# VH-VL binders against Vacuolar sorting protein 39 (VPS39), part 7

Target 1, 267 residues: Vacuolar sorting protein 39 (VPS39), of Arabidopsis thaliana (Mouse-ear cress) (q8l5y0r16to282)
Amino acid sequence: PARIDAVESYGSKLFAGCYDGSLRIYSPPESSASDPSELHQETYVLEKTVAGFSKKPIVAMEVLASRELLLSLSESIAFHGLPNLETVAVITKAKGANAYSWDDRRGFLCFSRQKRVCVFKHDGGGGFVEVRDYGVPDTVKSISWCGENICLGIKKEYVILNTANGTLSEVFPSGRVAPPLVISLPSGELILGKENIGVFVDQNGKLLQTERICWSEAPTSIVIQNPYAIALLPRRVEVRLLRSPYPLIQTIVLQNIRRLVKSNNAV

## First folded at step 2 (VH-VL)

Design gr6 (framework fv_greziprubart)
Fold by ESMFold2-Fast, scan of step 2:
Structure gr6 (fold): chain C 267 residues (1-267), chain A 128 residues (1-128), chain B 112 residues (1-112)
Amino acid sequence: as target 1 above (267 residues)
Amino acid sequence: EMQLVESGGGLVQPGGSLRLSCAASGFTFGDYAMQWVRQAPGKGPEWVGLIRSEAYGGTTQYAASVKGRFTISRDDSKNSVYLQMNSLKTEDTAVYYCTRDLGEYYDTSGDYWPFDYWGQGVLVTVSS
Amino acid sequence: DIVMTQSPLSLPVTPGEPASISCRSSQSLLYSNGYNYIDWYLQKPGQSPQLLIYLGSNRASGVPDRFSGSGSGTDFTLKISRVEAEDVGVYFCMQALQTPLTFGQGTKLEIK
């Protein structure tokens, strides 16, 4: 059996990135079922397996619809053209990268590798150009664009990296028992995780409001799908409204789920 | 590295006044609420009061035992917080600690967060 | 004011053995948001207190995983799974539900 580590939607299809490095493409359920019993069955069908898509597990994928590209994080960061999946670019400097963030409006990519944060820009002609390379004090566990700045979650703290001068500003300690989580909002503002708390901060790491999201346990993954915040907790998912007082809407009991994936092209 | 250094302690007569200072370094002082906690000889810690950042109005709160006698203030340009103690009583004898409060970054509305960093303390003795 | 009561007040322990400290509050510390507003501090001899556990069960940065906090409402426990020599000191619980913030009287952990 195939272990799937990343899922992303592309039009009506699903892309699944596998631990064995293959990319699997699934087509939606048959829409023209003539039997009433068939109308209640929704099963995606494996359309194609791209063996050897990557040499290492595919741990994250994102469809960049405005640019007709698929971004994948595996051994490095690669871009493939859609719909045919021809290789457009491989960011060789991203070999060993463990986290990334894409700014679709500006066409900027940032990623972390060891104790470095690197920025690349899509040049509009199909290639990527290195913009800057910054040193950071520890391995980055979570990363996100926040306007012109980059917010980093490292083992002991959250910091804001000023891209103009390379300075780091401490936000607050990240907590020990839960992984640091940096979640970007469409406004460029952030939700930062600390244990079971989600804190709202602006692009400079300043507290935006006194109200916070209180999860029932420390999440390992948080996805924003407006108007909901969806958190993966031990063996369950909590769905909360992104409106004060952030009430719990639904709890879903799950087993052996490793991370949540947001679909940016959901219709 | 982070430091909180208290000063201004000493021996004072009952009814007297004393001002404690706490100088902070190694973090963005203006972003944090600051608190004072004291510990009488052989006893556990006792909360004295707090002052929030200027972004949250610089508001103060005090324990009933010191309300009206003690005043907490801050000067962010000097990275310092102060405790002005008036009408001192023998019961005010204690080691006074300056502490940093994470509450401003988590939730300041009705919530109180841990004292994540403490200074080394300064002794105040009120005796005739 | 909320009164915090610790037991035992003196806790002699052999190195490598587990230890447990209890803290009881005169009023429930469980808030409507589901959290227990109790923190735990350690004061080593000659040193300032340091944070160990906050909001009932969350370990502070740099605190070893042999320390754990549990309980709800009015009854709380700090556990050390295997006591080491460096764990010697006075342990204090504190309620953070309402002002004034109040501490327990302390539990002195000593090596036998």
Scores: ipSAE 0.000, ipTM 0.375, lowest interface PAE 19.1, mean pLDDT 82

Design gr7 (framework fv_greziprubart)
Fold by ESMFold2-Fast, scan of step 2:
Structure gr7 (fold): chain C 267 residues (1-267), chain A 126 residues (1-126), chain B 112 residues (1-112)
Amino acid sequence: as target 1 above (267 residues)
Amino acid sequence: EMQLVESGGGLVQPGGSLRLSCAASGFTFGDYAMQWVRQAPGKGPEWVGLIRSEAYGGTTQYAASVKGRFTISRDDSKNSVYLQMNSLKTEDTAVYYCARVEYDYGDLFETYFDYWGQGVLVTVSS
Amino acid sequence: DIVMTQSPLSLPVTPGEPASISCRSSQSLLYSNGYNYIDWYLQKPGQSPQLLIYLGSNRASGVPDRFSGSGSGTDFTLKISRVEAEDVGVYFCMQALQTPLTFGQGTKLEIK
């Protein structure tokens, strides 16, 4: 049995990133319509184990379907071609990276490592080229693209990093107890966490509205699946509509779960 | 986990003095502004005053009804906030609560009382 | 001083039905940063007041989804979508735009 730390879907298949560094691929169960012992729950079956995928635990994965690539965060950030999982690129400068964000439209990667934020661009020819390297005053806890800028959760504050000149502008303080959480929307707008509240800001950190998403408790991870926001809270998942008044649609009670798929936060 | 425990209440004659204490535990006390709020029998809450964190100068503000008679102080090394009440009047009779204050998103205003103590009764009567 | 006026002052409700409490301020609580500086508290029988809603519409940690705050400027509403027995108590609005901080008179919610 393997400890799974990250999961991601690719077509009908499920990819699982494991603590031992292996990547496991699961296929959906075959329908047995004639079987009177039909299962109430479908069981995915292990199709393939890639034992040497990474030397360190795979802590985050993201399928970049439009580019036929799998992004993984482990010891570093690596890109593998889909469907065959051949290594396309390894970002050696991302060794020790703790958080990343991918801009699929522009093909831009940003990541944080210690007190640095680095930007790479997919060159279209199969490689990645370093664009810029920025100094920041403290360890980044959460990071996301917001248009051409980057929003950072640093220590107890949210800041917008202007990529053209490297300046940081303060947005507002993060929560005192809960760590900062930056979530990007497809529009380029952001949801910023403050304790159990999600605050909407534009790509420059300007408040968009006074209405907020109110989670029952501070989430540790949020994924956006339009029209829903799915948040991991202590011992449960909350699914809310991304439409005022942001009503609770579903609650799933969980034990010992620590992460949701497609997260930009890998600390 | 988190606690605010008030003490020092009781019966006092008009013109007398009392010192209320509020002991905090389970959070980083020095990061928060603290407030005193009172509730007279059968009435709604009435704000008494606040004391800001040391990062904001440790400044105090008071309601007009108590200004000059009441003093708020804090000792961050003891995780405690105090209310010194002098020249007490019968209309000061109330349950007194200490409360932790959270700031708004910009840390500009002391905006809401996110945690309250259990309260202590102060009765001013002859 | 800003005066806060609540209505109704007494609110009998059948369990499972919605409830609505109004709060009106003597001047606008909307600040230039886009927030309305109004909070809502619940005082259950024999207990200290507890925070329900802050800065107009933000639900405090641990507060059920059935509670919501709305309004802007001078007129504000606290809504309970489905009242439960544990919701019994006195509800207070409070303005935090300027000192002195001031509370409404309170609305006593009781189960019919």
Scores: ipSAE 0.000, ipTM 0.404, lowest interface PAE 18.3, mean pLDDT 83

Design gr9 (framework fv_greziprubart)
Fold by ESMFold2-Fast, scan of step 2:
Structure gr9 (fold): chain C 267 residues (1-267), chain A 125 residues (1-125), chain B 112 residues (1-112)
Amino acid sequence: as target 1 above (267 residues)
Amino acid sequence: EMQLVESGGGLVQPGGSLRLSCAASGFTFGDYAMQWVRQAPGKGPEWVGLIRSEAYGGTTQYAASVKGRFTISRDDSKNSVYLQMNSLKTEDTAVYYCARSDYYEDWGTYGMDVWGQGVLVTVSS
Amino acid sequence: DIVMTQSPLSLPVTPGEPASISCRSSQSLLYSNGYNYIDWYLQKPGQSPQLLIYLGSNRASGVPDRFSGSGSGTDFTLKISRVEAEDVGVYFCMQALQTPLTFGQGTKLEIK
């Protein structure tokens, strides 16, 4: 079988981005409501393989439902129209991008490439227009919109990039060994990773509270599926309620997963 | 590149004093605790003491064998940590290392992931 | 003071074979936050010590996955799944639960 690096849901279908650069589309089982004894017979079926979707592995995908677009990160950042997957735009300046963040409300894209952070805006007609290009002191490992500003994980520090003037303000260190992890909340507030701790900050990097979300080990990825925070840890996934005191709801023991993927239709 | 460079070692008579310096580069010095560890010739490492960052109170702690004789201080504006050694004894002869360490929450320190090359201190008449 | 006891003190290994080092503490290193405050260090000849494992089981940056730390409370193990020539040196465990921080006696790993 094909190695799948990214998964995203679109309606009832699943899109799988593969290491070979192909996009695979899976359809749900023909029957849904069935005798419980027969549920194990329901499996998703490969409907279509789009060979040559990208020349490099598809490492991330996001369905932008309000805009009927599929965003993919591969050799560069590309936008395809839904449902037909026609190419709408390819952001050539994003060739070799390390990370990206999408602001659905404003239609803004930011991404990092080498020591640059670039901002593009969806123009409403299907195209993307460059808004700004900022210099940063080192390669960005994690990036997220935080209101009208951008939070960056650079080396082992969290900084807020002020988009109006391009200044950087330090928030706090991301921890010794674990890479920085910036997670946006629907409110525009952030969870910043520090080892096994998630720290809550506002869009200006100011601490919101003393209480932390505490994972049993440092996560490599965190997905917010309101009201839950789902973290990928070594050998397990932890699901916590996004409500003080952030109790552990579920632990799922896993032997060989590399990435945690958000679904619109499932926790 | 993250580095720590020690200086100020040498030969000193028993009862004398020496001040060791450790200069940091390539990381945000003020966010880390700094440790001093020594190793006598042919022996394993022995912890000397530590100083916490200002965010964790800037407090110091020492091994009993050096308490009252050694003082650790830091100057974050110069990215440097210091070890002032007074009333030196022949038993203080060792290679002295500075190392950085991190924190868990606002308590505890763990792991020393960046070390200097060490500086030799010889206490002999 | 917490006493750290290592075994063996000398460990000759054939390249490609596994190696295991034990460390015992005179009292529990498990804190109420769920972590064991034990680190493992390697000192190669003529070099400063380098961090391998922190807080019991976490690999330090750049440390190969052939190194692993395990154990809880008072009994800890450092394992190397397949020893390579560059792994030669003296291995030390260290407790960080309380001051003074204390090291084990060291285990000298050498190629036979």
Scores: ipSAE 0.000, ipTM 0.375, lowest interface PAE 21.0, mean pLDDT 83

Design pr11 (framework fv_praluzatamab)
Fold by ESMFold2-Fast, scan of step 2:
Structure pr11 (fold): chain C 267 residues (1-267), chain A 127 residues (1-127), chain B 112 residues (1-112)
Amino acid sequence: as target 1 above (267 residues)
Amino acid sequence: QITLKESGPTLVKPTQTLTLTCTFSGFSLSTYGMGVGWIRQPPGKALEWLANIYWDDDKHYSPSLKSRLTITKDTSKNQVVLTITNVDPVDTATYYCARDYYSEEFGGDYYYYMDVWGQGTLVTVSS
Amino acid sequence: DIVMTQSPLSLPVTPGEPASISCRSSQSLLDSNGYTYLYWYLQKPGQSPQLLIYLGSNRASGVPDRFSGSGSGTDFTLKISRVEAEDVGVYYCMQALETPYTFGQGTKLEIK
């Protein structure tokens, strides 16, 4: 069977990015289809396989609904028009990029590759223009826009990259055993991972005097699917409400999962 | 090692402003999680917390004294300054400064505590 | 403000015997993050306070293992398994769940 590394919703359909570089499109059950059983009351059906969508595994995807574009991270960062998936742009400078962040309001893309952070802007007509390229001291593990600035998780520390002058300001050390995690909220605030705790900060890296999110163990991946925060722990997934006191809603025991995929689905 | 030392006048007249300086070594207020607090102890009485300031200039004051207190820091000099306006004889006390911080070195957890205190400075408010 | 109440206020102890000091808070010191923001300090005669116990039950660096903290919610206890002459002083509990931080009134431990 196909190994799926990324999932994203678009309207009623599901897009699945595969390890073999193909994109698979799934449609919801038709009204004419019978309900199989009480345990299988709904299922999505494979509608189409786009072979050769990418030469490398598709590791992340994001639907940019306001712009009718699909963003994918694979060999590089590519943009495809929706709903037909025609290639609109490929950011060749993003070849080998390992992380990215999209600012929908400003139309800004930032991504990291090797020890560099690059910024591009959507021109509104389908093209992308390079804005700036910054040097950083080590490989970026996590990245997110925070207002006009960019928050980076590098090695064992969090830093704010000032986009106007290119300076780096330390926020705090990330942790001993867990990798750094930088997660953007719809509000413009960030959640920064520190072992088993999620810490809320504003766009300048200032600590907010709010309650923490406490996970049972240090997560390796966190995804925000409003109103939920979903964390991948060593042997399970924890789903918490993004409302004080951040109660645990569901625990899913899993085996052999490496990371959660970012998705704008209707769950 | 980490050290803090309080300095200021030993005698102040009623209605004047008292200014106390905490000078420290072994840590910096440019480091995430680091802070300094002020605590006082009137002769023969219990400890009373006054104020604190953190690396990001976040400040907290005792509600009963907040209109009279100002806390500031000079990160380059390793100093924290507390001012108390309109002093009264009841403000006679030994004043301590202490390191007040997040302990990322202990298990990566985020929690506050005061671990190292200065030797204290006795301030007498009298005519 | 959170009120901290200690008992007893005076505790005479024979060297080598155990000692126990109680502290009660006017509200729970357990935060939503699972930590208990309760601390114990010792002020020896003529000295500044020194941290003994942090977050309810954790012994501070350099503190002898004869000291232990226990309790949850609003009721806390500091225990000394075998009192030594150097343990003489005033013991204070403190909460740092919210500002202002507040201290108990103190417990004076005396030999004999």
Scores: ipSAE 0.000, ipTM 0.384, lowest interface PAE 20.2, mean pLDDT 82

Design pr13 (framework fv_praluzatamab)
Fold by ESMFold2-Fast, scan of step 2:
Structure pr13 (fold): chain C 267 residues (1-267), chain A 123 residues (1-123), chain B 112 residues (1-112)
Amino acid sequence: as target 1 above (267 residues)
Amino acid sequence: QITLKESGPTLVKPTQTLTLTCTFSGFSLSTYGMGVGWIRQPPGKALEWLANIYWDDDKHYSPSLKSRLTITKDTSKNQVVLTITNVDPVDTATYYCAHEGYDWLTDYYFDYWGQGTLVTVSS
Amino acid sequence: DIVMTQSPLSLPVTPGEPASISCRSSQSLLDSNGYTYLYWYLQKPGQSPQLLIYLGSNRASGVPDRFSGSGSGTDFTLKISRVEAEDVGVYYCMQALETPYTFGQGTKLEIK
């Protein structure tokens, strides 16, 4: 089959971004199961394939439900109107971008490309304007907004990029083996990964507390669904409460989980 | 439980067309994420992938054999058919069909195999 | 095409001892999605191949915990912690990062 690299939900439907550049839209099962055990027999049905959606692999997607837009990262960053998927904007300067972060409240996009971090702002009329362009010492592996600043995972360290003056301040080294992970919280605070540990910092990279979230193994992805943190580990999913002492609420042992998909909940 | 079984001629003459059918149960090729591939193994040799077909009729072929291969499916019969044109003795092999499946979270390649069918190409 | 090279090609082992099989790819099998498209199969004498390990290190359903897959990038290892008589057969690695999917030459494991 077409290899799926990105999955996102919109309403009851699933959007799948594929390595061949196609976008596939799946509808939930038509038959409603009256018994819960029957739900496990049903599969999403392919509704539509948009074969020409992108000429490059679709590596990330995000539904911006409050704005009725789909953000896609392929060769560049593009915004598509929902539900029709018409192209609204393409950020040409994001050609070759490898990571991004969207601040829905302020309408700010940041992305990394080579050794640069660029910031664009959504204007009130449907276009995007470049705000800033910053130099960074190496390729960014993870990026997230943290209030008005930007946190970057570069090589084996975390840094805070001050957007007002472009200065970088080191937070701490990331783990030896696990790749850096920057996870944003609604407050603008961050959780930074260090092997199997999650560390809380504020928007300036200052440690907020000495207590850590301790995962059983180093996670490859983390999704925040307040009050829960949901982490994908090599052979399981761990759900932890986002309150000290961060107790394990649920473990789902599945030998073949590829990536967590975040269900978009219309707020 | 997923099961597959190959069928077709056991002896084919050089230059003829070889047609093999894979009949399966336990899944449908109308279901998202399902696929069937063909792999062959000449006597005493390694496994060689030939072609795949998927629920959405997407098809992939071994580039070295692509001009000779056609893979099709009949979803209502739970069958996948592979044809190889202009066969010669080097096409003598045990031919297997195998299940491929993925969901939005995982990829499985050739997790269940048929019993195989030996095809000899000889005059 | 991605070339898969296994070593050793023949592996005689004493029952109860560990065994290790290496597989090298001509390019990295790590995809942009973070997964390693490396698979291990066992073909017992006179039988069809059966899946042992998928996506580098995950055991397939029903596979004993004696089997483990490890490695990253281009170098991969299949380990059997305690070889049993039923483990005899030919082991193959396969890459599914890109078409054509390619198999190694096979490693024949037999009891000493």
Scores: ipSAE 0.000, ipTM 0.386, lowest interface PAE 19.5, mean pLDDT 83

Design pr15 (framework fv_praluzatamab)
Fold by ESMFold2-Fast, scan of step 2:
Structure pr15 (fold): chain C 267 residues (1-267), chain A 125 residues (1-125), chain B 112 residues (1-112)
Amino acid sequence: as target 1 above (267 residues)
Amino acid sequence: QITLKESGPTLVKPTQTLTLTCTFSGFSLSTYGMGVGWIRQPPGKALEWLANIYWDDDKHYSPSLKSRLTITKDTSKNQVVLTITNVDPVDTATYYCARVGYEYDTLYSDWFDPWGQGTLVTVSS
Amino acid sequence: DIVMTQSPLSLPVTPGEPASISCRSSQSLLDSNGYTYLYWYLQKPGQSPQLLIYLGSNRASGVPDRFSGSGSGTDFTLKISRVEAEDVGVYYCMQALETPYTFGQGTKLEIK
């Protein structure tokens, strides 16, 4: 059986990145029933398996709809053309990258590898060009574009990396038990995780408001599906409205723990 | 100058509800990073943490006492209230309130500084 | 709960001599952010506790430089390089890595 580590939507289809390095494409159900007494089960069906897509597990994927590209993180970061999945580019410098962020509007990619943060730009010819390479004091656990700057969650703290001059500015210390989480909002503002709370900051790490999102426990993953924030907690998923007082809308109890995998930026 | 002062009854009978008020000055619980905690000390015994409340109304309770504890704040009055239900003679202690998390950039460092003078509560019939 | 154990529980010292108090936690107080969530308090006779050391080794404002905190993981030490008469009282270590926050039993420092 196939172990799926990454999922992304492309039109009506689902793309699944697998531990064996294959990409699996699922199509929506095309069966229909006319008999009114018949129980009709709708389910996605496997349309295609791309067995040679990657030599390593596919740990993250993102559809870049405005550019008709699929971004994948595996051994390195690769871009494939949609809908045919032809290889457009492989960022060889991203070999061993552990986290990335894509700025769809500007066409900028940043990623972390060991103790480095690298920036690439998508050029008009379909290729990618290295822009900058910055040193950081420790392994990056979470990374996101924040306007023209980059917010990093590293072992001890949250920092803002100024891309023009390469300086690091401390925001505040990361949590005690929970891993650091940097979550981008469509507005360009950020939510930073601190134990069981989410703190709102601007693109320079300045605090925006006194009210916080309060999760029942420290989340290990947060995804934004406007107008909702969806957090993975140790034994459940919490869905909260992104509007003060950030009420709990839904709780989903999990029988098996799994990572939430999803990232999309506005075009 | 930051000051905190505890107030409430000095004698309470077993099974009753104890309500203690902390009134403070020199800081506000509307300020990012600020909190107030309650700590008690039975006569001749060690300190025991009870509960914290923060600027964003986040509340933390001692798990062994959580079913009996309620902590609330009134930001406009600079007050924090602790309620303990169904008191027992073992709840006899000096009760302190203290400011929590002084350094804004070290969010949730959770040291207590400064402390109020304390108020002795005796639970006896 | 994290258990905090202090030693010694009673510490008679001669004025001007150094003093050392140990605190051991049942699990590491070093967080992933690099901070050690260990604190030292002094309670003078008839007074409220006062903060001496925060985050393992940082001296609180107004605390004399004769006080120092050190330690890693589960073993911590509070040192007083030269004990003064005003230093008498009960010293407590506290952890705030996780709730419930817990204190040691206290070490009573008294002048010999």
Scores: ipSAE 0.000, ipTM 0.388, lowest interface PAE 18.5, mean pLDDT 83

Design pr2 (framework fv_praluzatamab)
Fold by ESMFold2-Fast, scan of step 2:
Structure pr2 (fold): chain C 267 residues (1-267), chain A 126 residues (1-126), chain B 112 residues (1-112)
Amino acid sequence: as target 1 above (267 residues)
Amino acid sequence: QITLKESGPTLVKPTQTLTLTCTFSGFSLSTYGMGVGWIRQPPGKALEWLANIYWDDDKHYSPSLKSRLTITKDTSKNQVVLTITNVDPVDTATYYCARSYDEYVFGSDEYYMDVWGQGTLVTVSS
Amino acid sequence: DIVMTQSPLSLPVTPGEPASISCRSSQSLLDSNGYTYLYWYLQKPGQSPQLLIYLGSNRASGVPDRFSGSGSGTDFTLKISRVEAEDVGVYYCMQALETPYTFGQGTKLEIK
């Protein structure tokens, strides 16, 4: 059976990346007639299945609207042109990459592969050029750009990688219960997971505020859908408003879900 | 080194359920991208892929046989089990398990069915 | 389903001479990532299949240099530069681009 591992919006459509390597494209319901007397919600319908989009599971994807590109993480990191999905570039050095982060303003890609962090830059002509390759002491579990630096969740620690000199600075331990989670905000600031709390830090890892997001239990995944923070907890999803005091807006009880399908919106 | 070995009944009656176990050593299904598949070969015929299971319990089945197939794993015992319901004489074949080895490490090449077990002949007859 | 067709089905060859086996797929095996998901296996009499070639042209570990894979899109060839007695058996191509993974009908290589 097909399993969806990544979801991304493209205009009015939804792209779903599957474990079987296919890309599924869903069209919105026909909503031209806004009839208040009709309460029935139409569902998105499968428009197209691109079988063989990738041989490996599509783990993550992101629409780069300003560049008309789809970024996908599967066997490697690939860029496909939109709307036709022709292959534009494949970052062969990213084969086996387990996590990535895209800086849309600067056109910079960073990714982790085993104990390496690599940086590439979009050259403006459709190609990508390698900028730097850094060694890190352990496998990276989470990664995000933070200004010109890169924040890494490694082992049970958060560190800032200084891209100019390759030095690592510890931010704080990630806790012992949940995996490290690095979540970037549009401002370049970060939310870092620690046990059942989300901590706000700046691009140098300095605390921005005393107030924290408090989840009911330690989350295994957090997604920002401004103005909401959505966390996957054991057998439920919590939706909180991303504004102090971060009130709980909704709880969705799930009987057999193992992970939250990640959805990105070009921010 | 890496080994896989199939076990199960050699004779099964029509309409019964066939259960086959693959026991392996030299690798683990806890490794990212690692999987084990089942392939069969009727006497004198070509190879036919049946099912794969991967490290994260993701399962793939041959569409024509999907309603009859169940694949499961026990990572701690290094075992993968294939169950086929409502067997018919046409299911008579040598059944193989094989390592289906797709890992996201160092840009490793993907290997589908790189190491095979010796096979076990299953005859479906009344 | 992707259909794999091999030719010839029977290939008698004199030791020391080259041999060539063709495999055709009903659709392209080239993935969007630039790789070709075509594999070659050898099944010697009474034995399990063994992997010879992966991703179109790469020799598996322990496979002699006399074996090579080539081709793109829908047409593929396995070549043996100098056939030896131990090369006898049935050769199968396989696609793993999409499920169900499918094999060709096999090519039996025999010594003349």
Scores: ipSAE 0.000, ipTM 0.385, lowest interface PAE 19.0, mean pLDDT 82

